# Designs tried in a protein design chat: VHH binders against q9y6x5. Part 254

Target 1, 379 residues: q9y6x5
Amino acid sequence: LPPKLLLVSFDGFRADYLKNYEFPHLQNFIKEGVLVEHVKNVFITKTFPNHYSIVTGLYEESHGIVANSMYDAVTKKHFSDSNDKDPFWWNEAVPIWVTNQLQENRSSAAAMWPGTDVPIHDTISSYFMNYNSSVSFEERLNNITMWLNNSNPPVTFATLYWEEPDASGHKYGPEDKENMSRVLKKIDDLIGDLVQRLKMLGLWENLNVIITSDHGMTQCSQDRLINLDSCIDHSYYTLIDLSPVAAILPKINRTEVYNKLKNCSPHMNVYLKEDIPNRFYYQHNDRIQPIILVADEGWTIVLNESSQKLGDHGYDNSLPSMHPFLAAHGPAFHKGYKHSTINIVDIYPMMCHILGLKPHPNNGTFGHTKCLLVDQWCI
Short names: E, the ipSAE of ESMFold2; O, the ipSAE of OpenDDE; V2, 0.75 times the mean of E and O plus 0.25 times the DockQ between their complexes.

## First folded at step 10 (VHH)

Design N5 (framework vhh_7uia_1)
Fold by ESMFold2-Fast, scan of step 10:
Structure N5 (fold): chain B 379 residues (1-379), chain A 126 residues (1-126)
Amino acid sequence: as target 1 above (379 residues)
Amino acid sequence: QLQLVETGGGLVKPGGSLRLSCVVSGFTFSSYAMAWVRQAPGKELEWVSSISGSGGSTYYEDSVKGRFTISTDNAKNTLYLQMSSLKPEDTAVYYCARSKFYYKWGDWQTSYFDYWGQGTQVTVSS
């Protein structure tokens, strides 16, 4: 009776992979469900920001996770692995698992989704796993399905995070067809395992399942480097984040730092905070630094050294290479429906609707996803 | 002023175990993520494992998952890498490194590490 939702993320799953590789298990999932071919993510196109946007429906400037490395100018705090569990960083928004637990007598479960191991507004996911990359997909799946079947109050919202194909995308680059083929085949097999496990446990027909990702991946090269040290001395600024979006905190006059950077490379845009393009929705937060540098697709910002990354993300969110996809199956979703594009912030109000939750104010538009849902009408 | 000193390397037979240690000084250890990075003879640097300053989050390269364990002792300002089921392919110089930026889930590059130790040699052969 109560609606249930499992949200699955395969980190760095570029939408175009679906066109260039075979996914028999994912295609079977889609045949009896829905596919959104492109999801336009938020800027910057990084893991922590986009995972938090999926579960809050907010742009990064609104939810406060503006990068994987951050500095808050008001409180003078730095975001790092040592303080990723400090609620301060996560408290500018209310993620869906918190809403799920507070609005209804329901539980949430999490296998390593960003933020689920943090007490946000004094509420932590009812069941969760601390992040440990050595834990297999099968162990994460075993825990999540156990919690879905054996919890009181019932688990109605569950999340499952997996690091691939992002880790391999960085290591090999998305153009390495041999290595990416092996990685993507393994992911498709994991999707098959997921579906089989849910069927075995009697969950498949009554559980809504969303499979999505936070961003894509683009090819990088040792021939496409921007050496920041050639433009400006380290004594003039504090570097908060490096590549492909550099976050610069000036130690001298901001205009002087800007002038040293603005003509550094034809493959990098330099913005004063107030001049950041409105379309990025990346301006109104104290954690966004006074100057940001945005590298062109496939270019890497470095400090007088080479980069080992053959693939990267974080680039302009209008780039198709940065876009993930969304596939879904379950009683809430149409069968065999394909949709061209939605915004990543639209996922949150859709999930709230499926779970019967009142969404917090958000940047998503429910109308963009209504055609996916059986209880709604398209325009 | 900042120093990272690795010890514990050596010669070990395939299937054996070895524990690497890295003693750090000159900074607040628990405030930084720490990593192990290796370089095999004639090859490029390969990230192996990272741990948060709190010790609560750990990350591993696919080739070492289930065989290597990263840990810290904050009271001793020491980072460890416990290596088990060692293979000839694990032969490399192992470096202790401090993460310059927040690093999680395999999203790494050399420029994310601002301080490196001198390295310790691990050789796996019969």
Scores: ipSAE 0.032, ipTM 0.516, lowest interface PAE 5.9, mean pLDDT 89

Design N6 (framework vhh_7uia_1)
Fold by ESMFold2-Fast, scan of step 10:
Structure N6 (fold): chain B 379 residues (1-379), chain A 126 residues (1-126)
Amino acid sequence: as target 1 above (379 residues)
Amino acid sequence: QLQLVETGGGLVKPGGSLRLSCVVSGFTFSSYAMAWVRQAPGKELEWVSSISGSGGSTYYEDSVKGRFTISTDNAKNTLYLQMSSLKPEDTAVYYCARSKIYYRWGDWQTSYFDYWGQGTQVTVSS
């Protein structure tokens, strides 16, 4: 009976939501499993970058998905939703489902995890769904559980992605307790449905389940806007990404663009690429632009207009508001164990260990997660 | 010339259907994500739906899921929004927009759209 793992992501699930709201189903899951209270994600704290870091164990500069909108200076290619299926963008790393399919006679299954609908190193997830935000959690769960039970070679690694609470976090802001309470209760109910479905199908006792997220959320405001148009004319640069991390490609001398931006706002840091703080691990990739603007927490960079966004992410990864959590249950995991913090890149080598796979070189440290696992000594 | 031209708006009864069309010129869909954004009377702009340039990924505001379908015809350079089960709350001017920078799952900003159509009025009234 090969080991099996289901990796579930609830996009934008800020770690401290667990302390500020009631999650009866998630708490029952944690009681018989493990909880990591904070996961320190990678910079920038965005959906595509962090989801790819979870499954590769690499910093963004190493796996190449450095933002949700990118420009590659060497090939002159643009990445956006318009060409997110081009393998070029994803081929700088090997995600765990590819390793799972190539190292063993095993299958992978995916319900909309970023990258799973792309052939990466000529390998696509054995079973997958094309991304469609209108597909219900129930339909995604139905497909994943069907594939876990009925596949040959067996599905040993499965992923399930859900867009909430990120969508509501952006719309209402994380400080809207009434709306966030409603959204988070629905997510807890979905976790209850997930556990019930796995029990009903006889999967629960032998399946390792990880529930995690890519980032958190912070409150934004119309009173906290940074207008780039007040500092620099559009004729001097090409905008690759805007907020809260702006990626600037100069059309004139880089130093001249930098000098126009460096004093633009007291609530924004302006970096030449080589001056980006080493702690971000966000420098050594052709898709990182010559000038990067980083807004302070809760500040939105705009082009001479208001922002409808009441919550956002992408900010400094040292901010607790940007941190997700990790909960896990299954035969590989201790029961009733709580751990303070891990790095998001540590998830990949832990998952490789659980599945018996040899990890590709990565930025994670297996030692950071070993206390979660029954077959390991804790330091 | 780069141009977006919307058609298909009109007056419909609650529960009715409409199909909006946006014909684009001067660029190819496969290179850009496209969006429908609406503005109800006295309200702010609200993103409705987006489609990737490949047509392989579609995104919807929660209130329109299951009722609206976004699609493209690349050979005709045309973006569509098929609207069904229309409600009075859907009354708005609907704009076709090209995404400069798109944020998934209803997380959108008007400053991320670099080209807009003129808008087409949809009125849902008994």
Scores: ipSAE 0.124, ipTM 0.584, lowest interface PAE 5.9, mean pLDDT 89

Design N7 (framework vhh_7uia_1; at its last look DockQ between E and O 0.13; V2 from the best seeds 0.00; counts 0 for: pae E 5.0 > 2, placed apart)
Fold by OpenDDE, look of step 11:
Structure N7 (fold): chain B 379 residues (1-379), chain A 126 residues (1-126)
Amino acid sequence: as target 1 above (379 residues)
Amino acid sequence: QLQLVETGGGLVKPGGSLRLSCVVSGFTFSSYAMAWVRQAPGKELEWVSSISGSGGRTYYEDSVKGRFTISTDNAKNTLYLQMSSLKPEDTAVYYCARSKIYYKWGDWQTSYFDYWGQGTQVTVSS
């Protein structure tokens, strides 16, 4: 039988939550599998970009999902979390579920993972759920496990997405121990439900499961705001994305806009597109706007409006607060092994290896995950 | 392609009424929260009112509560602001704006305004 892989994402699960809170179910999962303590995600550290990086192995400039909100100047199209179904935005890369779906005697399934309800390269998973935040984890899990267990051709790759603890992280801030303890307990319980469901169906021993996240969460404050309106009139630019990385489309001369913004705050770096630091791998795409603003950790860019968020993400991907974790269990993985760090793009070639798929060109390094796998030699 | 166009402004006496309209194009109207923002002479921008994309939730600045009503017609891609009992202090340029919305917290939240109209002048004077 072909190997099977379930990829699960809990949005906004900061890596150090594992150190600061109790996760009986997740710890048991880890004990019987592997843990990568820190995953360096891609810049910007937002939901759509990083989830697509996980399944493509590409930096954002390469796969073309460069933010949760995008604008294409040529086609005049807009991308947002409420307008994400145009294949135009996704077709600059081939996600792993498409690769898998195109194989003989295999199919893919998806529950709410970004991009999975869109035909990409004219291919969509055989089984998928249209995104609906109101759908319970239980329902998503039931569908995914049903498809994994009863499908023909068999589902060999599946994705499962859940919006917590991101939403709560935004609401309460990651430093709210009382509220976040409650939220994270629920997440652990969901992991327990997942494991129990797999055991009940007889999938636990044969299914490879990866539990990961796209980014972390940093504490914000109303005392750490950068008001752009204090620096530049809103008529001089179009805002494509705001905080903590603002994407600026000038309506006047770019240099003039830049000059108005460059000294707006000591807690914000302003880059012309060509001057974006190379380490971000965030330059070589037309969807990246002419000017980007990058707030320091914990600072919020605003437009004469108070933010209700007590936590946020999207900051420099080198910041530990932005980093998620990765845990995995199954026949492909060791038991009781912990690894310090990988890059988020490294997940793709690993998944391809597990599934026996030829990977598309990607930015991941298979060597970084070899120690997690039972069939690989690790120095 | 994305455009917000305000109409309905004008001169009105104290106690009078005006209805502002904002026609939107270039995006799915019902998928976004919309807002009215105003700027009085010599003052900073002031949030006036917001409405969820579905129209089910409305929010108002304290100074306009009971006097202003925000509404939408999704079929017409139009945002409205019905203003009554107008006061001289309501004199301002009124802008309609598209808001980023969040539903993850179990409630509708606005984060920022990413697109604005050109504005319409409202003058309340005796």
Scores: ipSAE 0.044, ipTM 0.482, lowest interface PAE 2.9, mean pLDDT 92
Fold by ESMFold2-Fast, scan of step 10:
Formats: structure tokens, sequence, C-alpha cells
Structure N7 (fold): chain B 379 residues (1-379), chain A 126 residues (1-126)
């Protein structure tokens, strides 16, 4: 029987939620599997970039999805919701489902994972759903399990994406214990339903399941706003992305724009592209703009207006509040093992190993995840 | 020159249906994400739904999922919101809005929207 893997993402699941709330279903999953307490994600700590890093093992500057809103200076194309189906944006890397389909008579299945509804290098996931946030978790799960059981060639790699707790984290903020406990309990119940469905269908014992997330969440406030209009007039630049990392395309001399911004707020750092810290691995791509503004944790960049959101992410990836976790269960994984930290780019080579795939060159280190696996020596 | 014009509001009974339309002019409709944002009397703006310019991605506020459907007719430069199973809590002025910045439910802020319609009133009562 070929090895099979289901990769599940709960968007915006901050690692320390596991310590502050009860997850009976997730804890039962972990008891017979593995837990990585913190996953150090890539900068910027946003949904599209980090979901693509999980499935490519690459930093954002290498895979090309450098933000949720982007501008490519070479081709003069804008990425926003308006052209989200253009393969151009996704073609700088090869995600695992493409590699999976191009090797040894294998199929892939996807329920809403970013990029899976786009043909990448002329290959789209064998089974997929167009993104629609109104589609229930149960419908996504029903499709994934149907495809895992009834496909030819067999589905060996499947993905499942869910928008919570990110949406509620933004709306209520992660410090709203009443609303967040309600949301997180619902997520735990969905995990229980997932496990029950896989057991009922005879998939549970032979399927590797990874439950992870792309980033965390930090508390924001109307008292922590950076009004960009107080720093610089709109006529001097084109805004490519705003908060908490602003991407600035100058309409005048770059140095003049930089000088207007560099001392405007004590709560943001202003970088010329070549001065972006090396530790971010966020410099070597045409989609990274000439000037980047990075807000301090919990600060929101606005254009002379209030922000409606009480939580946000996108901040410095060294911040624990930006870190998700990873839990896994299945024949490839140890039982009852806890690991402290891995990098989010390490997930890709681990998944390739489990599936018997040859990984494309990547920024992950297989050695960082080998202690999770039964077929490896933990050194 | 740029205009967003909403129509289709009115009085409806709980459980009823309404279809809102937003006709846009003065820009290339398919180049922008479009949204519906509402404001109940004495409350803050609440994001309801958005659709990508390609029409390929749709997003909904949790409270309207399964009841509201957002869609576009790019040939007519028209954005729709089909509302069903209406509740008294849906009573609000509904605004059509344009954005170039990506967001999803909860991750929105008013600074992402650069143009707004004047709004259309929806009242759900007996």
Amino acid sequence: as target 1 above (379 residues)
Amino acid sequence: QLQLVETGGGLVKPGGSLRLSCVVSGFTFSSYAMAWVRQAPGKELEWVSSISGSGGRTYYEDSVKGRFTISTDNAKNTLYLQMSSLKPEDTAVYYCARSKIYYKWGDWQTSYFDYWGQGTQVTVSS
C-alpha cells in the first residue's frame, strides 16, 4: 500500500492557544502521535506566503508569494484578489502536490489550500475545490475522504484548509477569552469529527495526518495605530500592501520617500530593500518593493482611519505570538513524542520523505524533523 | 467619474429574501476585489462579503454563511448580493466597496477600501 498523507491547516492557530484552552480531541490525537510546540514560520507571517512555504520548503523570496498583495516590478503585474488565478504568481516554486502527481502514478486532492485551484507548472491538483469560504468543514472533509478512498490513480497527498481561528482572531483579538474559547472548542470538535470520519472509513490506521497552521495572532488596539498619511503624501508613492508590513513603490526619488518615512513613527521600522535584515530571508525577489515598513507587534498601519480588527499577524517571525504548532499521527510518526521547535520550511522535506518523493531544492533541513519519525535515528 | 450605485434594498419580513445590485462605472471592474459592507443603526461598519475580480474566490462573514451569496456579472460591471433567510439582525445600510488590498473575513480594515457607494437600506421586520 503506498504511503498516504493528509495535511490539515487551521489558519491562524497560535501555538500558545494549546496551553490556554482545552482541546480534548486534539490532545487524544497528540497522545498517540507527535507534537511540535512551536513552528517558526517565514517572514512575512501572512496566510498565502506561509501556506506556500509549508508545501514548497522555501522562503518567500524564493517561492515568490511574498505577501497577500503583491506587485511584480519586471512584468508590471499586480497580485490581489483580482488576478489570484494567474499561474504567473505561483510558478517560482513546485509545490508538493505537483511533485506528487508527476511521480509514480499518484493523485493529489485539495479542499481550499492556497494555490491548489491554480495550474502551477501546467499541473493542477487532481481533485480540488475553488475557494469559497461559505463551504462547510464537513463538505470539505466529505470530499477529501471520498477522494482518498475512491481515486485511481490513488490519492496519496491530500490537503484541507479551514479559515478559523484566524477570522475570529482578527475580529475579537486573541485576548478575548470568551469568544476565542467558543471558536477553539468548535475547532476541537471539527478535529474530533475528522478523526471519527477517518476511523469510520477504515483510513485512520494507515493514513499519516498532519495538523498545523501558517501563523499565530497578536492583540491589536485602536490605541496602537500608525497613520501613514501623517508621514507622507499619497502623491509620492504607490501602496502595494499596507499592514502590518507596508510595501511602498516610490513615484519620486526612492531616497526622498525613505527620508519622509524613516523617522515618522517610533513603532515601525523602515527598510530600503537592500537593508532588510538577512534573518528575514526577504530581499531577493522582484515582488519585494524598494521600501518596506514593518510595524512593531500589535501596531496597525492605517490611512487616516480606524482599523476594525482587534487581532493581526504579519509581524516579525521571531515573535512567539506569530508561531503556530504542528501535531501529527500515523504510521510514519512516533507516539507520545513532544518536540520543541522546527522551522516551517522543514515540513516540506519531511512530507517528501514520508511519501517517498524526491524533494526539489529547498530551504528546509530534514534533520530538524527526523526525531518525529519512526524510521529515523533521533540524534 | 468613478461611481458605485447600490439598488435593491427595502423592507422585508424575517425569513424573506432580497437581491442587492451594485453597478460600477469609471474603472475596470474585473481588476478589483469588490465587497459588501453594512452598518446597523448606532453600530460600527461590519464587513459582509467579498469577491475577487476574477470571480474565482468568495468570502463571507460567519453570520451570513449559507444565507447570502455574492456574485458578479463582469459584462454588466455589476456586483450582486443575494440575501435569503433574512433576520432582524441583518437590518442595516449596505454599501458596495472597492479594494486593491487582499483580505479575508476578519482581516479587513477601512483603509483597504478606496471607493464606496452611498448605501442602500435593508430593513427586516414584521
Scores: ipSAE 0.706, ipTM 0.868, lowest interface PAE 1.7, mean pLDDT 92
Fold by ESMFold2, look of step 11:
Structure N7 (fold): chain B 379 residues (1-379), chain A 126 residues (1-126)
Amino acid sequence: as target 1 above (379 residues)
Amino acid sequence: QLQLVETGGGLVKPGGSLRLSCVVSGFTFSSYAMAWVRQAPGKELEWVSSISGSGGRTYYEDSVKGRFTISTDNAKNTLYLQMSSLKPEDTAVYYCARSKIYYKWGDWQTSYFDYWGQGTQVTVSS
């Protein structure tokens, strides 16, 4: 039977947390496996887009999940809590769990990875949980391990998602050592529980496990606010997304809206869609609005006189504060190997290789990750 | 012209109940998510509750779940917050706010709101 893979995300786990906080369980996992110290994620550095990029190997413009808040100009649809499970939003790509379960004698399982409770191309993960933030990590892990151990056809690809440290990173900011130390210790304990549970169930020896994240977190401040209301009247545009990358749909002449915004703050770059930097790979989708505003690191775009947000993400993907890490352990991976950086889109072709799947067309490069794998010659 | 006007605040003893109202004008009420946000004296703004633009989904911060109920009357362009089992910690100015922005799985942030009312004072004291 083909190898098995468990993909785990701890949302908002900034790469340098590994150096700045203690992780005895995660460090033991890394010591017995591999580490990629920095993963360069995709712009915009938000949760839905980056989780979908991991499982499709595509930039956001290519997979169509271009932000957490979206408007599709062709269909006039708004992405919202009432329609975020509509396949319309997700169907511009084929995620790895769909490809996996279309193979003979294979199924896929999911504990709340973005998109896994959606019937993408009329195919939903074979076993899944509907998203519910109140479900504990222990229950998510229990379901995943039950499915890995007891399913016919066997589960060969599984995903597990957890909201921390993202939620606490927003609440406290990444520089709050006291609160973040407590939060990150809890996460390390969960990683310890994960490994112990896999060992107890006899899964550890033959299961490949990737622990990664979608983005990091940067410190915000009341001293770093950009007030749009001081620069432009709300009647001139529809606001699709606000901070740190605002998505602006003009209601009047686009050039007039651009001119009102371009001098609003020295800490915000204003782009017409055609002028978005090529390195973002963020232009060729109808869900990308005619004007975007990109705040500098640690700056917050607001619509009023005050806002108190202590940590955020979504900034330029070249910023180290936006980068997560990747650690992996299992029969496919070397032991005790460290690698400096990969692109987040490179994870997809690596996973396809491990699972023996033919990747769909994608933006990843298998060669960037081959040094992590025992079956590849490398330096 | 856009207006959001809160009413219904006042002084209430612990364990009491109060209903806040927010009457809106100048926009199509059902096209926006509506929210209540509060600010205690000297404290930061805290999101309390939201209701989706479709009017069917409601969200609450943890400390108010089971005690507060958000609702709308689209015919009257009015947002409500029914508060019960009030605690001294609920003392704040309560603001009505609107947004068209959706953040992952309804994870509301105060920076998502584009227009705010002037607020109504709720005071819970022995």
Scores: ipSAE 0.096, ipTM 0.599, lowest interface PAE 5.0, mean pLDDT 90
ESMFold2 (binder alone), look of step 11: mean pLDDT 80; pTM 0.830

Design N8 (framework vhh_7uia_1)
Fold by ESMFold2-Fast, scan of step 10:
Structure N8 (fold): chain B 379 residues (1-379), chain A 126 residues (1-126)
Amino acid sequence: as target 1 above (379 residues)
Amino acid sequence: QLQLVETGGGLVKPGGSLRLSCVVSGFTFSSYAMAWVRQAPGKELEWVSSISGSGKSTYYEDSVKGRFTISTDNAKNTLYLQMSSLKPEDTAVYYCARSKIYYKWGDWQTSYFDYWGQGTQVTVSS
């Protein structure tokens, strides 16, 4: 029988939460599995870009989902919720569920992972749910487990996405220990429910399960605002994305717009596209705008207004506050092993190895994850 | 001329219902996310609910989930907020707002709103 993998994401689960709060169910999962303490995500540290990097093994400039809000300079299309299912946005990469369905006689299933409701290279996930935040974790879990047990060809790759702790991280900020404790305890209980359901259905011993996240969270404040309106008039540019990475499309000479923005704040870096630091791997795509503003950690870019956000993400991917973790359990993984760090793009080639798939060219390095796997030599 | 005009506010007793309407003009309705944002006396703006330009995705603040329903009628260029089981804490000026910047999954409260209506008063009291 082919190996099976369930990939679970809890949006915005900062790695450091594991050290500051108690997770009895997750701790039991890790005790009989593996833990990667930090996953270095891709820039920008946003939901859509990083979820697509996990399943493609590519930097954002290579897979084309460069932000949650995008403009394509060549086609003049704007990414919006009215066209987020247009394959145009997703076709610059081949995600793992497409590879899974095309290389072997296998099916894929998805409970709301970004891109799974889109026909990418004419291939859509065999089973999927359209995104709807009102659908409970329990209902998503019921659908995924039903598909894992009752499919032909067999579902060998399945995904499950949950919006917390990201939503609460934005609302309360990660330093609100009372509210974050409550939210994180609920997530731990959901992990307990997941494990119990898989055991009751006879899936637990033969299923590989990865629990991870796309990014972390940092504390914001009304005392840390950058007002763009103080430095440049709206008539000079079109705003494609705002905070904490602003994407600026000039309506006049690019150099003139750049000069007006460069002195706006000591807590923001202003880059012409060609001057974006190479370490970000955020330059070679038509959806990256001519001028990019990058706020310092905890600073919010605004347009002559206050911000209601007490927590945010999108910041420099070198920041530990932006890093998620990865935990895994199953026949492919060692038991009781801890690893310090991997890159988020390394998850894709590891998953391909577990499933016996030939990976598409990618930016991950399989050697970074080999110590997690029982069929590999760790040196 | 870009216009957002709210109606349907008023005085209602606790447990009552109201339907707010926002008629929009001067732009392509289906290309923008729309939101309801409220401001209670002496408090900051609070996001209540958003709907995608397609009308297929809806999002709600936790305190209103199960009580409020956001919807659109594209033929009438109208955004609605159906409010039920109203509480004194729902007393606020309710604003209709247009978002030009698309955010998904948890980012709706951080969306940039480029046009606002004048607001409609909702008062929940005995």
Scores: ipSAE 0.066, ipTM 0.511, lowest interface PAE 5.1, mean pLDDT 89

